# Miniprotein binders against q9bqp7: the designs that were tried, part 1

Scores and structures below are computed, not measured.

Target 1, 240 residues: q9bqp7
Amino acid sequence: VPQNWFPIFNPERSDKPNASDPSVPLKIPLQRNVIPSVTRVLQQTMTKQQVFLLERWKQRMILELGEDGFKEYTSNVFLQGKRFHEALESILSPQETLKERDENLLKSGYIESVQHILKDVSGVRALESAVQHETLNYIGLLDCVAEYQGKLCVIDWKTSEKPKPFIQSTFDNPLQVVAYMGAMNHDTNYSFQVQCGLIVVAYKDGSPAHPHFMDAELCSQYWTKWLLRLEEYTEKKKNQ
Structure headers, positions and changes below count from the first letter of each chain, unless a header shows other numbers.
F, E and O are the ipSAE of ESMFold2-Fast, ESMFold2 and OpenDDE, as the mean of both directions, binder to target and target to binder. V2 is 0.75 times the mean of E and O plus 0.25 times the DockQ between their complexes.
[cut] marks letters that were taken out.

## First folded at step 3 (miniprotein)

Design G3b
Fold by ESMFold2-Fast, scan of step 3:
Structure G3b (fold): chain B 240 residues (1-240), chain A 97 residues (1-97)
Amino acid sequence: as target 1 above (240 residues)
Amino acid sequence: SPDEIVKEIEKLAEEVRKLLKEGKYDEAIRIAEKAVELAKELGDPELIAKVELLLAEAYIAAGDPRAEEIILKAKIIAYELGSPELIWLVFKVRLKL
């Protein structure tokens, strides 16, 4: 696949609001079908090193916690991440009243962790919204599209137990962000263009979250890598 | 009495919301400032912060940069008090900036 054959940005689109933009953030539901999701593509195309490190981590944790303890631990991590995303959607939505459920979600250390980043977030255009790249045939569910420090971004909220002060520490997260960006820019359900990404890594103890801003050039670099991962996935699927 | 002051603040808050919907921003600011003074007389930090956030909304609607300092101060109070409702209000008002 030529690297410039499928551009990440759509030259026919602007990041400025237009007449088709809704007054409330878009929340398009994810339709289940045979088209692969961004997360599935990334999971199925991990490098041998990534697979090895993941298996070593699993073995270490099972040795420490036991099989049942490991299952409980992973379930708790998943639940905490889900609650964090629900709290952020509640904070960023245009709803007028605080519900009892939302009150409990706001007590987490993860929310305290992202406070200093949220102050720079405005102009929310999409929350927990489905994207599909019509030409490349993949789908995704993005967390948020909003202005961060005045630039329209695909924002991905992450929770981590270990500090992630460098973007290189976030593994495939940059690929996930640009995959959503490229899909949204070519999805007829959206009329605007996103050229920047933001990965926000939040911490349970309330330590300041690490923002990893991705400008247009960096997004283009990761887009090339995403296209390679998508090609690998397609080839592996043919052989199954 | 404290109960009478709370009722007056609630009445003024409703008037501010009405004025903001009508685009009468200068009047909304004036009424919100009066509500803040009443809340300060009562001395409840959470109530003061809530009413100050309403003033901040009026400032935002008017394009007045004074909103930013009020929001920052309310955030500090919200976390010191551990009030989920106040933390919620701080974020909702900040998003309007």
Scores: ipSAE 0.000, ipTM 0.370, lowest interface PAE 11.4, mean pLDDT 83

## First folded at step 4 (miniprotein)

Design Eg17
Fold by ESMFold2-Fast, scan of step 4:
Structure Eg17 (fold): chain B 240 residues (1-240), chain A 100 residues (1-100)
Amino acid sequence: as target 1 above (240 residues)
Amino acid sequence: SPDEIVKEIEKLAEEVRKLLKEGKYDEAIRIAEKAVELAKELGDPELIAKVELLLAEAYIAAGDPRARWIIEKAKLIAMELGSDELILLVYKVRLKLEEG
């Protein structure tokens, strides 16, 4: 149990659309500062299992591809992920923004993979937007906040390349989503409440993406684990 | 050796299935937890997910609320790996939890 518990949801907020909500999705810029990011906290508090799995995956990939091949592979995975997120932001943005994007960003197996998910996404509230938890003092950059099948969600878009998946933070994806959710729910730059999460794994070959929906109860369970990771991070920084 | 550990995991998995049929749920959980730790030592995500799902089945049989958490963890691994076999196994184990 975390020593200093704080609620994920804000009872003073609603998930319903408000007239004060902007017609264009919010895009608050992420400012670099001494406050830790969600990704930094998670990377510096990886479990022994996570560290072991990552090192074993790296060993297998280097043995198969060579050191130079491994570097090229990981660079390509990073670049493709970046392009995928840029394409999704373009697709989910209002009409006036779409024409400013390069059509080449829309040409990938990953975009084909998520088409059936995108049909159920509407009411976009935020895209590539910074969040800060003002009480717990952490920051993050979330991918998307939108309605999925009528429920307002923090949506995290992931890419996977079968059979050689780039396994980074697989075990931490729900913690990342709820950390962003809790921050947004208590960030003065936002006025709405998010209670659900969605992790979408898109595939390079265009096979249908797999959605992992997180209801409010599941988000609350992951939130407790996120608080433990944040507490561990704080303790490690005091000791080093 | 890695091969010896895999063989030990397979023996433990078989023991878990036998214990579940005999209604010895607490023993099944203990053996399944040991199998999970051995799979983690090997660092094979697919094997870890398979053994985690076996542990989830033992939790379901015992009425242990930890089953949902283990299933969700295995689901994320299955999705990342893009393993249709594991995704289907996750679905089957989740149905057992819902039917309880």
Scores: ipSAE 0.482, ipTM 0.769, lowest interface PAE 2.5, mean pLDDT 86
Fold by OpenDDE base, second read of step 5:
Structure Eg17 (fold): chain B 240 residues (1-240), chain A 100 residues (1-100)
Amino acid sequence: as target 1 above (240 residues)
Amino acid sequence: SPDEIVKEIEKLAEEVRKLLKEGKYDEAIRIAEKAVELAKELGDPELIAKVELLLAEAYIAAGDPRARWIIEKAKLIAMELGSDELILLVYKVRLKLEEG
């Protein structure tokens, strides 16, 4: 049990998004502060096992691709992910920033993969927007806040070359999502509350993406795990 | 099961960290490589990248030049995935490389 319990949901905020659909999604810039990011917290609190598995994968990839090949692979993966997020932001943004939709961005297998998910996405409230939890003192950059199948969610878009049909296969992504939810729900820059999360795993080959929906109960379970990770991080920092 | 594989990876990761503390770098590398393989079986790029960064830490400890390549790859993956967590881990491991 976390020593410092804090609720994921804000009782002072209505569960119903105020009907004023902001015509424009929020895009709050991330301020570079001494405040740890969600990603930093998760990375620094990875289990030895998680770290090991990641390292083993890397070594295997290097063995398969060579060092230069692995660098190229990593660069390509990063570039593909970036392009994917940029394409999604363009698709989900109401402003036809008719900037030259680099038609090439939209022709990616990843974009094809998420098409069936995008059909169920509406009411975009935020895109690439910073969140800060003032009390728990962490920050993050969330990909999207939108309605999925009529439920307001923090949506996290992931790219994968391999199928991830189960939420358990998404590693710490559920923790990231709930961390963003908790921060957003207590960030004064946001007037609404989210109760659900969605992890979408897009595939390079254009195969249908896997949506991993997180209801309020599941979010609460992962929130407890997040708090434990945050405490571990805080303790590690005090001992340094 | 995927869950079992994740648990095994976690176990292996813990073993790697232990081995690194013990100065058993070659064995740490070997175990980390095994963990990467398991992560690859799951096909989670983020998990793979994280495990690869663990391998990079083992390489750094061993003075193996392969560490730099893994770090750069993981950075690219982190940027592609938009994983703040992964990017921070990349920076952490990079810092270790630069301090060494």
Scores: ipSAE 0.000, ipTM 0.183, lowest interface PAE 11.7, mean pLDDT 84

## First folded at step 7 (miniprotein)

Design Nb4
Fold by ESMFold2-Fast, scan of step 7:
Structure Nb4 (fold): chain B 240 residues (1-240), chain A 100 residues (1-100)
Amino acid sequence: as target 1 above (240 residues)
Amino acid sequence: SPDEIVKEIEKLAEEVRKLLKEGKYDEAIRIAEKAVELAKELGDPELIAKVELLLAEAYIAAGDPRAREIIEKAWLIAMELGSDELILLVYKVRLKLEEG
């Protein structure tokens, strides 16, 4: 059990929409400050297993592609992911006009991959929006908050290329989701509560995306693990 | 040698399956944990996930709640690797968790 335990859910909040809620999805900009981001905490507290697996994957990829080929591959994976997120934000934003959209971003195989998931997504409340946990002192930038099959979720969009997938964030995907969730539930910029998560893995070739739904109990379990990672980060920072 | 370590992992995996059939769950967990450590030394993400799923099966048989985390992690690895074999294995082990 983490020594600095704090609840993921906020009993003063509801997941039901209120008349005072914004008519457009929230998009709070991430501001630079000394408070660590979720991704920074996770990167700095990778387990020996995660580090070992990442290094071995990297070595195998370099062996196959060469050093320059590996750099090109990882840069392309990053760029494709960025474009995918931009396209999803455009698709899910009700205020987007035709001339504000990049038509080419909407035609990727990744977007084709998620079409069946998007049919079950509605009630978008936040897109590419900053969250801050004032008490636990961390920040993050979440992809999306919307209803998936009637349940309000923090949704995290991931891309995967077969047969040469990028694995850097694989083990920590559930931790990212619950970290964002806990922050949003206690962030004064938001008025609602999220109790569920959804990780969607989209494929470059347009193959159907895989949804990984996280109910409240699973989110609570991963929240405990996130608190341990945050505690490790804090201790490491104090001891350096 | 990598080949010798793979053979050792295969021997341990077969022992785990035998122990599970015999209802010796705590011993199965111990042997599965050893197999996981050996797989980590090789560093093949697919092999590690496969061996960890075997450990998850032992946890399920013993009623140990640690199985769920292993299954979810292996599922994410399977999707990233694009391994149909591993995806199918994850689904089979998840079904065992759901059935009790």
Scores: ipSAE 0.000, ipTM 0.152, lowest interface PAE 17.0, mean pLDDT 80

Design Nb6
Fold by ESMFold2-Fast, scan of step 7:
Structure Nb6 (fold): chain B 240 residues (1-240), chain A 100 residues (1-100)
Amino acid sequence: as target 1 above (240 residues)
Amino acid sequence: SPDEIVKEIEKLAEEVRKLLKEGKYDEAIRIAEKAVELAKELGDPELIAKVELLLAEAYIAAGDPRARWIIEEAKLIAYELGSDELILLVYKVRLKLEEG
């Protein structure tokens, strides 16, 4: 690995609570569309293996459901994921008005699935909040920053339908988490340090969600891979 | 054909297990990496996870720190598929890493 990689962690920051920190979770709106987002970089730099996996899954699903059925299925999966994220933001927010809005958002198999994980989540510092890496010039919208079992984490909530075929690349989920982490650690809108990640896979049938914890060492490894994807994106943009 | 690719992957997996028993770790890693590449070309996520875990075993035998990374990748696939069989296999390989 090159000696001069940009660091994921900011040595000038602490993960400890500061008395001057906001008492409510931060929710910075995503403002710039010209600067590439984490999801766009990842979508535009998928490996040939990821593309083949996605294409194979699409072929299988179209054969099973038909073209119209496949479109309806993917639309429903997207909508369920969106509602799941809205419900989690409501649950983790101290704001009364959000919890009053839609009772149906709080009653799903996915929410039942994550109950045991939520018991270990506290000290929420950011929800559905924009991050920007000021030096590397990319943006993102992270789901949650909170303590999981006492460790400050970037938390990414994922939905899965058992035993449905694979519908997304797993190779990019850790990259997404560390990209948000690195951006937040170097974003002037935030004052704290995040060194850990958590990917939570929730299940539609309500079976217990699986937490995938990423310690600092693992985050550093995926950060190196994210920097390569970002470089590839930049080079592809110059050539088109 | 897809069936012929599956047979090739199975043959490579058998060769990896044989090389590991013979203590030929660098060769085992090379063959396992080839099996992973073919599984990804085929696009079967269950098979990808299975051969990635075999690659992890080769890394563990060689003392290669990449074992932890490839186990985490296979773990994410197992969780997204909701496969109890694959989750159990991840646990077994992870246990080998922790026990040495």
Scores: ipSAE 0.000, ipTM 0.273, lowest interface PAE 13.2, mean pLDDT 80

Design Nb7
Fold by ESMFold2-Fast, scan of step 7:
Structure Nb7 (fold): chain B 240 residues (1-240), chain A 100 residues (1-100)
Amino acid sequence: as target 1 above (240 residues)
Amino acid sequence: SPDEIVKEIEKLAEEVRKLLKEGKYDEAIRIAEKAVELAKELGDPELIAKVELLLAEAYIAAGDPRARWIIEKAKFIAMELGSDELILLVEKVRLKLEEG
């Protein structure tokens, strides 16, 4: 159990829309500071199993592609993910102006992959928005907060290639989602409460994306694991 | 109740295995997806991983590329939980994917 346990949900908040809620999705910019990001905490506290799997994947890819080929591959994976997120923000935000670049992004296989998920997404409240947990001292940039099949969710969009999947963030995806959720629920820039998560894995070839819905109890279970990772990070930080 | 949901999941899992033996892959996927949603309602990561691995088996049989992500996620959960049973199940399903 974590020594500095803190609740994921805020009993003073509601997931129901109210008249004081903004009419447009929130987009709070992520500001530079010394407070660690969710991604950094997770990267700095990988288990021995995660490190082993990541190194094995890396060496296999280098063997197949060469050092320069591996560098190009990983750069392209990150670029594709960034473009996918930009396209989704454009699709879900009525305030975005459609540009030629945006038109080309909307035609990708990844966007085709998520069409059946998007039809069940409504009531968007936040897009590419910064969250900060002032008490637990971490920050993050979440992808989306919206209703999925009537449930308000933190939604995280992921891309995957086949047959060589990008492995580095796959194992920690549920921890990432609940970390954002807990931060948002205790961030004064937001007034609503999120109790559910959704991880959507989109595929480059346009095959149907796989949604992984996380209910409140599952989120609570992963929240405890996130708190342990955060505690481990804090202890390691003290020794540096 | 949780016990009633577990029994329903077990019933659906048996139906999936039967449909896979009959070559009815699309039906097997539908029933397996329903079982996964019920497991998510209970919120037990170990049970969710077990049921998702059954869905992965249905995807493999159908030639559906979604199996690989499920296997990777289940492996992480198995290692986090220290479940020897889950670790072995993950490896069995991965072997099926690589052989097909």
Scores: ipSAE 0.000, ipTM 0.109, lowest interface PAE 18.1, mean pLDDT 79

